# Designs tried in a protein design chat: VH-VL binders against p39998r288to527. Part 3

Target 1, 240 residues: p39998r288to527
Amino acid sequence: VQLLEMESITSEFFSINSAGLLENFAVNASFFLKQKLGGRARLRLQNSNPEPLVVILASDSNRSGAKALALGRHLCQTGHIRVITLFTCSQNELQDSMVKKQTDIYKKCGGKIVNSVSSLESAMETLNSPVEIVIDAMQGYDCTLSDLAGTSEVIESRIKSMISWCNKQRGSTKVWSLDIPNGFDAGSGMPDIFFSDRIEATGIICSGWPLIAINNLIANLPSLEDAVLIDIGIPQGAYS

## First folded at step 11 (VH-VL)

Design q3
Fold by OpenDDE, fold request of step 12:
Structure q3 (fold): chain C 240 residues (1-240), chain A 119 residues (1-119), chain B 107 residues (1-107)
Amino acid sequence: as target 1 above (240 residues)
Amino acid sequence: QVQLVESGGGVVQPGRSLRLSCAASGFTFSRYGMNWVRQAPGKGLEWVAIIWYDGSNKYYADSVKGRFTISRDNSKNTLYLQMNGLRAEDTAVYYCARDSFWGFAFDIWGQGTLVTVSS
Amino acid sequence: EIVLTQSPDFQSVTPKEKVTITCRASQSISEYLHWYQQKPDQSPKLLIKYASKSFSGVPSRFSGSGSGTDFTLTINSLEAEDAAAYYCHQSDSYPYTFGPGTKVDIK
């Protein structure tokens, strides 16, 4: 993947490591989403309305999962936004060290985690906050749903449930996918032929993307309305 | 349709009490802060009170503080204003007004209910 | 409390003319200034929220501008139906306060 190479060059030649890039993504992406949620005008303590709710769908992946949790942290740390995260596995089953690290920090910052779609639905019923944004961060650009699901039938079933839940959200809810909507190939922008379910994303947040993939996504994902490239601090020299 | 309907207004003597109600319909009541705003005859608008979406916080204008109590019953989609120790200067049309989706601005108003305090 | 003033108090205008109403706050209120229209025997209606954002369904001839202490409501081309009182409202801090209002009549 070209983006992986760029990150490698950034780290090796420019001494900007993955942790730095992750944080840069999280802060800038959170700023972008906060603006979508009403910005500084809405997001203040004196607001008599409930905080907006952001739901994150994440996997135990070293990139997408970690990015998702970091993003979630930046969204909820001020208390102006409620964030709930659902993983493709139980919280206690997380294995990736970076995901675990980011999860711990996320929780310390007020982020919540549920362990099933049913738990998510129950949590939503207890909150007055409307779900305004769903962050689709299961797959990312470095793997496919087939890769994630291929490890376990339980995980596959869970992913399908998560996708189903996400696609049922309507109205003021927007779905922002990190790097690529789940169910699509990040390199080509084409549907994943090995996994039939797909997220109906309304927007894409990414740190880099081939133009060809964008065109194919537009052609194959009618729900897509917007795409934003987040500056994560990759030097121009890394693109040469 | 989104709607607010005030009731409970009338003519009362000074020192008496009155309770206003505002019935909400057409939206999820529990997701909005609610306000009372009043307007004396021939005068401008005056903010009276606000209550948080869950009733957790309340603020009042100084002119009514200690005398008026704002409350809500989300199960009944109803906003209330208990007015005690009414004064002549409390004479006004009382509007209930919903905070906008993002808060702070009032996007939905009731038709108002007239409260007349007179001996 | 934050005091809002409006100018002018009253103006009579010919249809199709441009109308400008100003609202000034006694201290900075950032963008927490809103504009309402109230016609006789009617409830107020939200026109502009957060200084410059038009509320849904509001005609494009209405616009708001300003930040901090000075704000302006503009009616680009006045229609007969625009005869009303206009109020600014600050929600920067409690207590919330309204301007005294500006009455616009049609000649």
Scores: ipSAE 0.906, ipTM 0.958, lowest interface PAE 0.4, mean pLDDT 95
Fold by OpenDDE, look of step 11:
Structure q3 (fold): chain C 240 residues (1-240), chain A 119 residues (1-119), chain B 107 residues (1-107)
Amino acid sequence: as target 1 above (240 residues)
Amino acid sequence: QVQLVESGGGVVQPGRSLRLSCAASGFTFSRYGMNWVRQAPGKGLEWVAIIWYDGSNKYYADSVKGRFTISRDNSKNTLYLQMNGLRAEDTAVYYCARDSFWGFAFDIWGQGTLVTVSS
Amino acid sequence: EIVLTQSPDFQSVTPKEKVTITCRASQSISEYLHWYQQKPDQSPKLLIKYASKSFSGVPSRFSGSGSGTDFTLTINSLEAEDAAAYYCHQSDSYPYTFGPGTKVDIK
């Protein structure tokens, strides 16, 4: 809610719209994650090893999904990183126009989309790139998993499968959640009482964070190791 | 454990050919670029060649270009070096070396195989 | 090709002393400089990657620094087991090249 207000102020008084902020997020967040992947030293076309693989778990109905796709675009556009995205529902059933737009651009930049966890696993076997990062971008700050899952039993089952897959990747793979790990309430940082499954996130990437939530996340998510606030270009004057 | 084991070395006359092999184990071979590095007796290290993880690219030192061919069979977890037109100056211990996880550095080395070119 | 030089060629050192080995590149190689240790009758072992990053399992007494053209390998407190040849290696551009090596002996 606070973030939305800040975005509104930024748009109204500074003429920086949501699309601009989203792009800023994607750019700076991608820089951050590229550093985690080895930075300029590793991420070169001259590298004789395969590119690292980043998997994105995205909603197709909220801002988190759009942000994730933009982030994915920036990660893969140079060819140094391979990116696969799996949506909470079928890619033919995108509910948000921004997500659809970002999806199209994402594809044009070399990003791949799979339609199921099974397809993802198959793709992983074929691609021969190590999965090093999973981006958890299903609920974000816009909604809860209960909200997403409540739309259909099929989607609920899919989300559960995605969570299960993600959690199985832990050990060799870092999991970065956008705004909030799935299965937690973005406002309070407490576990979602209406949805039992949760992402075991390693880190959190956010553009704005309620101070109250981080403490609760630390207390309730032992896997959490890091949190980063991304500068998305909100003018200082917007805070005053 | 991660291991590289070279084989195929021996004594050959100048102008002859020799094929070296490097057997990899303990890791996903197909995810790493592989190198050959050689060391003449009592001398330093000399990079010989590199091959991409999928074999799509190869680079050679000028000293061996046109004579040596690096190749790999990922299904067999094996790296090869075909050496043609061998010269006395090719006499060396030949090491296979794996690129590090991020690439560019060599983190795993074999024990080497000796190639002696002499009349 | 990029030529690497090392200094000194040879160094005899008393245990527990600090050892410094320098590697210089003929042109800038950014951070694509790596250090290897080779003991007699053994294969080289990676010590430092990307100028300053210690490889896994390498004792903390080994450290690397530098960027561009000038690089340094430091052994903070030499151990007897550290008697070896040390080589720098650039992977900035092909062909990859090694320095001539520095031999470290124990007094």
Scores: ipSAE 0.897, ipTM 0.956, lowest interface PAE 0.4, mean pLDDT 94
Fold by ESMFold2, look of step 11:
Structure q3 (fold): chain C 240 residues (1-240), chain A 119 residues (1-119), chain B 107 residues (1-107)
Amino acid sequence: as target 1 above (240 residues)
Amino acid sequence: QVQLVESGGGVVQPGRSLRLSCAASGFTFSRYGMNWVRQAPGKGLEWVAIIWYDGSNKYYADSVKGRFTISRDNSKNTLYLQMNGLRAEDTAVYYCARDSFWGFAFDIWGQGTLVTVSS
Amino acid sequence: EIVLTQSPDFQSVTPKEKVTITCRASQSISEYLHWYQQKPDQSPKLLIKYASKSFSGVPSRFSGSGSGTDFTLTINSLEAEDAAAYYCHQSDSYPYTFGPGTKVDIK
């Protein structure tokens, strides 16, 4: 909540709109992840190996879902990275206008969407690409996992299956959570006691300002190896 | 453990044909591009051919183009080199080599199989 | 076709001294240059990939540098076990090519 309030105040105070912040995030985060996948040494024409696979787990949220789909678009648009997205709800149940917009553009750029963990697993076998990165964008600052799970037993079951699938990939696959890992409180960095399932993230991609509760995340997320602050263009108040 | 084992080398007369095999184990063969590289006795390395992970693309050195055919059977984890119209200058140890995980570099090599073309 | 040349052809070196091997490409290959070591009667082994990235398990005394057309393999402090032939290889474009090799021996 504290990061949400800071971003809102900054945008209003310095006339930066949410669409601009979204694109800055997507561009910079995609560059960072491309370097993790091998950069220009690997991601180029005439590679005789299959393209790497990135899987996005996303929610219907202005901050989480829209960020994830914009990031996915930037990853797949050059044709060197395969991207598959699975939402916490059915894609025809999406409500957020920005999530819908980014999803449409994502598909036009070659992004793929599946509607279940089983169809995700089937697509992975068909592509014969190694899944190397999972992007966790199920929880954002404005909607906890408990909030999403509480709306429907179907959604709760779906979220649990997505978390289970993701944690089975953890060995060689790197799992990057956007802002806050699902199952953790954004303000404190402590585990959510009302929903016991959580992603065992190996990295966190923070937008804007650093998380206040990073020490609590380190203490309660032993899989965590890295945290990165992505510049989205929030102005420095004292800079002159 | 990751291994590549070549076989099928031997002594053949000029103009004849020979097929080399490379058996792969210890890795997901169908996810890697594969190469043949040869080395004439006492000489340097010469790249011969590449086949992409799914068999979709094949490329050859000019010295063998039109005479050699690279192929793979992903169900048997085996790479092949069909060599037709063999010449004395094809005499070499033939290695199979795997593209690295990021591609382009050859991170695993077999022990090689000797092909001698003589009358 | 991209031609790679190597210098020197042969180098006899006192143990613990620095060895430098150069590879020059006939046109720019950016950083798509790799180095291999081959000991007598053995298969080649990858040392350096993408000009400067050390392959897993390669001793730290081996390093690579360069981009474009000029590349260098350095053995910081030569050990007896490093006596071998060294080859550069470009993967910028098909057909792939190797340099002619550099033999390094112990004095």
Scores: ipSAE 0.723, ipTM 0.898, lowest interface PAE 0.9, mean pLDDT 86
Fold by ESMFold2, fold request of step 12:
Structure q3 (fold): chain C 240 residues (1-240), chain A 119 residues (1-119), chain B 107 residues (1-107)
Amino acid sequence: as target 1 above (240 residues)
Amino acid sequence: QVQLVESGGGVVQPGRSLRLSCAASGFTFSRYGMNWVRQAPGKGLEWVAIIWYDGSNKYYADSVKGRFTISRDNSKNTLYLQMNGLRAEDTAVYYCARDSFWGFAFDIWGQGTLVTVSS
Amino acid sequence: EIVLTQSPDFQSVTPKEKVTITCRASQSISEYLHWYQQKPDQSPKLLIKYASKSFSGVPSRFSGSGSGTDFTLTINSLEAEDAAAYYCHQSDSYPYTFGPGTKVDIK
């Protein structure tokens, strides 16, 4: 997929490492989402209403999971936004070094991690706050849901329960998928024929370059309301 | 449908107490900060007190601090103002007011309840 | 305590003309200034929040501007139904305070 190739080319040709691109994404995406949550008018210490709640659904993937946890850190680090993360695997099964690094920083910045949909629902009840934003980072350009589900039936069942939970959120909850909504093919934008469950995303946050197959996503994802391109600083020459 | 209704106003002698109630309906009460605002006859608005959504923080105007206590019961969707040591200058219409969804502005007001402090 | 002042105290205005009401704070309150309308024997109604954001259902002839210490409520073309008292309110710091009010009448 073109975005994955762009990040690799940028690292090799322009001497810009992937950690720098990750940080640019997290800063700019967090600013965008903070504005959707009310920005300066709402996000301050003296607010007598509850902090907004954001839930992150993430995989153990350098491309999607690491970006999601860095984003989560930026959202929660000033104490104005509550962030809870649920991984497609148990957090003690995380293998990717960048996901582990970003998760450690996220936790130190006040981010919370739960290990099941049941624990997520319990935490939501304790907070007495509906989820205002769900960030879907389960599928990236480098790993499909079919690939993740193929690792075990336990992971497949967990992914299906996470999708079911996400699609049951109602009211003003907005679901933002990073790069490509889970259940869709990254190349074509058509529904993934090998895995039937899909997130009903309301928005897409694209890293660096627009998703090539956006028209197919629009046609096959009726819940989609918005798409945004986040500038991560990829040099223009890499897009040639 | 979203509504606030105050009650408990009346005529009392100086030094006595009154308890005001504000019944909330049509919204999730436990997710909003709540305020009391008063208006003396023929005068402007005066903020009295605020209580945060979960009751964790309370703040008062200097004119009532130490005498008035704001409280809430989220299970009953009710806001309260306990007014002790009432003085003639506390005579006013008392409104309850809800913080807006983003907070800080008062987007829903009750109709008010009159408190008269006189001998 | 942050003191708010309003100008003018009273204004009698010909229908369809522009009304300007000023609110000034004794210290910077950023954009945490709100405007309310109160008609006789009624509860206040929110018009403008966060200095310039129109509240839902408020006619477009009402607008707010300003930041820091100087704020303005504008009624671009006064209607008969706009005769009321107008109050500014700061929520930057406790205790919250209101301006003394501006009464607007129709000539």
Scores: ipSAE 0.679, ipTM 0.883, lowest interface PAE 1.1, mean pLDDT 86

Design q3
Fold by ESMFold2, fold request of step 12:
Structure q3 (fold): chain C 240 residues (1-240), chain A 119 residues (1-119), chain B 107 residues (1-107)
Amino acid sequence: as target 1 above (240 residues)
Amino acid sequence: QVQLVESGGGVVQPGRSLRLSCAASGFTFSRYGMNWVRQAPGKGLEWVAIIWYDGSNKYYADSVKGRFTISRDNSKNTLYLQMNGLRAEDTAVYYCARDSFWGFAFDIWGQGTLVTVSS
Amino acid sequence: EIVLTQSPDFQSVTPKEKVTITCRASQSISEYLHWYQQKPDQSPKLLIKYASKSFSGVPSRFSGSGSGTDFTLTINSLEAEDAAAYYCHQSDSYPYTFGPGTKVDIK
């Protein structure tokens, strides 16, 4: 009962996710992640170490993909952080207008896009930057991985290879899922029964935290170390 | 176990050359800036030089500029200091030091190698 | 280049008492000031980075403070093993520089 009420509030909240709310998310989440990467003490052009590398795993979804690319833009635009994005589909096949818009801006700001796990690994070797953060933005609140894959065995296989790559990253890499960790049901926080592969997230970045889901996520996601609620500027009356 | 080990120190006459090596182990050497710091006997610490993780940038203290060259071979996990035109005031223990993970501070130091420039 | 000065040059301190060492920069270096401890015949060891952040494994009696041009290293209750030389180091601008050092001894 409490879960259903929270799902209604959360769905209404997400339904008013305008371009302004998207930008507020990206700015605030970027600031949070910059602090995790060392903030002002580290993020300076005279640093003799390589810029940190952030990898974004994104879908063609306004709720997750667009947020991820806006976030990626804010991370890379000053040159202190390198960002590479791998989509669940080919970049040519993006259909969501906001994902396309944010991706265009992201690329203009120096963000990189690769079209396969193999290309991602080659880019990592070339850049010689440590991958310190993976942003999991494959699943949106209103969309499951099964929804994204549909009947396409190619897309399903691609998603599984992305999950496999992410879960193999070495222990200093932190995996931050946007809103709902990949492979979990958004309403309940239980593992998705229709898609068996899931991201072993170490952190969650969200604008609405379902109370019932957190207990189930903790029980089924032992890698989880941290969760943060990002202020996106929702009017006070929307929190009822 | 993260470790830096210097070698190549010794006694040399003024005007001669010497090359120091610093062997790194236990960490990804190619992802860290590296420094040389020296200490004359009974004196304080003096920063000598830095080389960036990829070798793209090098900076030197004014006291050694034009005479010393810092370099690295990331395939051998080794830092070098070529010291030419040595002077009596270059007599010191030479340490290699690693930039910390976030940079700028020196979190790992070697044991040092003594360079004596005399007679 | 940025000149760092330290005071005092030398302190002889009764065990369990507080030790204060200052480092002053010739221009603002923001928080890019680090503190090192060096015991006789040993390599320096990092104590405090970025003015006030304790390095891993450093006893809680060590703390750093300051920003801009004035910085302080404090040892709240001196132990015998703390007898050493202490150096500040700026990494705001090349060339990097060290302070001349402060020797702390047990009375």
Scores: ipSAE 0.689, ipTM 0.884, lowest interface PAE 1.1, mean pLDDT 86
Fold by OpenDDE, fold request of step 12:
Structure q3 (fold): chain C 240 residues (1-240), chain A 119 residues (1-119), chain B 107 residues (1-107)
Amino acid sequence: as target 1 above (240 residues)
Amino acid sequence: QVQLVESGGGVVQPGRSLRLSCAASGFTFSRYGMNWVRQAPGKGLEWVAIIWYDGSNKYYADSVKGRFTISRDNSKNTLYLQMNGLRAEDTAVYYCARDSFWGFAFDIWGQGTLVTVSS
Amino acid sequence: EIVLTQSPDFQSVTPKEKVTITCRASQSISEYLHWYQQKPDQSPKLLIKYASKSFSGVPSRFSGSGSGTDFTLTINSLEAEDAAAYYCHQSDSYPYTFGPGTKVDIK
C-alpha cells in the first residue's frame, strides 16, 4: 500500500518516526470526532446529560489497533467522552508491542476494555451513555479480515460477533472505520471474497487517500456517508 | 411519543409543603438531565432546578434554594419537586422540561401543573 | 447570576413582516443561548438551540444568530400562528436564567 511506503520514507528520510505519525493521527482524528459528538458546546462538565459513549473495535496485532487505542485515549482523557474497547482477541493476549503500549496508556486515561460482545452489551445496559460512535479499527491498511480470522476459529468467531453487533446498532450511532471498513480489501476497496462479513460503515477516517479504493467503497458500501483525510504530518516530499 | 406529564399541583396555604411529580414516557429517562421551570400568572419563565441524569448533581435558583428539593427515580421514569415552606410568590404553573440530547436546551416540556399558594 | 434582557417587550406586527427580537446577556455566554416560543395557554416550545441551530420541526422562517452577549431571533415573514411570547434562555452557567420575554401579536 502506498501509505506504508510513504510512512517508511517519512521515517527514513525525514526522521519523522511512526510513533509521531500515530500520535498526529490520534490527536487530529480526535478533534474531528469530538466535533461530531457536539464539540466544546456539549462536551463540558456542566452538562447534565451523560457523556457520549464511543466503542472501539480494535485489532491486537496491527497498526490500526494501535491508532485506535491512541485515538481512544485522546477521546476519553478529559472525561467528557466514555470509551469502551473490544479487541479481536482477549486483552491478555495482545500480540503487538505498540498496541500493548497504547493500551496501557489508554487504560490510564480512563478507557475501558471488555473481553467479549456479551460483556460489551452488559456494559452498555449499565451505562446511561448512548453509543454514538463505533470506531472500526480491526484491519486498516495492514491486513484483511481473512488474515486476522485465519489465525484461529475462535478469533474468526469473535470477529464475526463483533461485526454482527456493530451492524445491529441503530439510531444515532455512526460507524467510523479507520482507513478501510473491515471486510473490504484496503488496496482495491472491493469486498474481501474470503470473508463474507463486513462492517456497514457510515464514515471513513483515513491517514492516506487511495483514490481507487475510495471509489470502489462508495460503489459497494451504500451506508458510507462521509470520508475524512487526517493530516498526520507526512511531508510533501514523501509523496514524490 | 415523547411525553412529560406533571401532577401534584393544587391550592395550599403559606408555609405548607407540596410534592410535584413528572411522569416521563417515550424515551430513555435515565439519559437526560431534567428541569423544573415555573411561570407565575401573567409573568415570564423562571428556571427552578436541574438534576443530572443519574441524580449525582443538582442546582437550584436562589429563590427556592433551601426550600425545594429536586429528585428523580429512574426506575419509575419520574421526576419530583418537593416544595417546602411555600410562599405566595411560589404561585405558578410548574413545568418539567427535558434537556435536549446535547444538553442545556429544553426540548420537551410538560403541560404544567398549577400551584397556588394563598392564605 | 447572568441577567438576560430582551427588546422589544412588545411588538404588534402585520403578517408577512419581518420580526426581530434581541436578547442581551450581562456577560458573555458563548453560544449557550436558546429561544422558546409560548403561545397562549400552551407550554413553551424550543425554537432555536445554541444561538443559531433550529430545533427539529421549526419552520424555516425562524432563525437565530449571535454569540457572546448579543443574540437575535428573527422571523423572516410573520405568520398569524406566530403570535406568541418569545423567551431567550442562557445555560452558560448556573443558575440558568430566562429573558423577560417578548410578546408578539398580530395587527
Scores: ipSAE 0.904, ipTM 0.957, lowest interface PAE 0.4, mean pLDDT 94

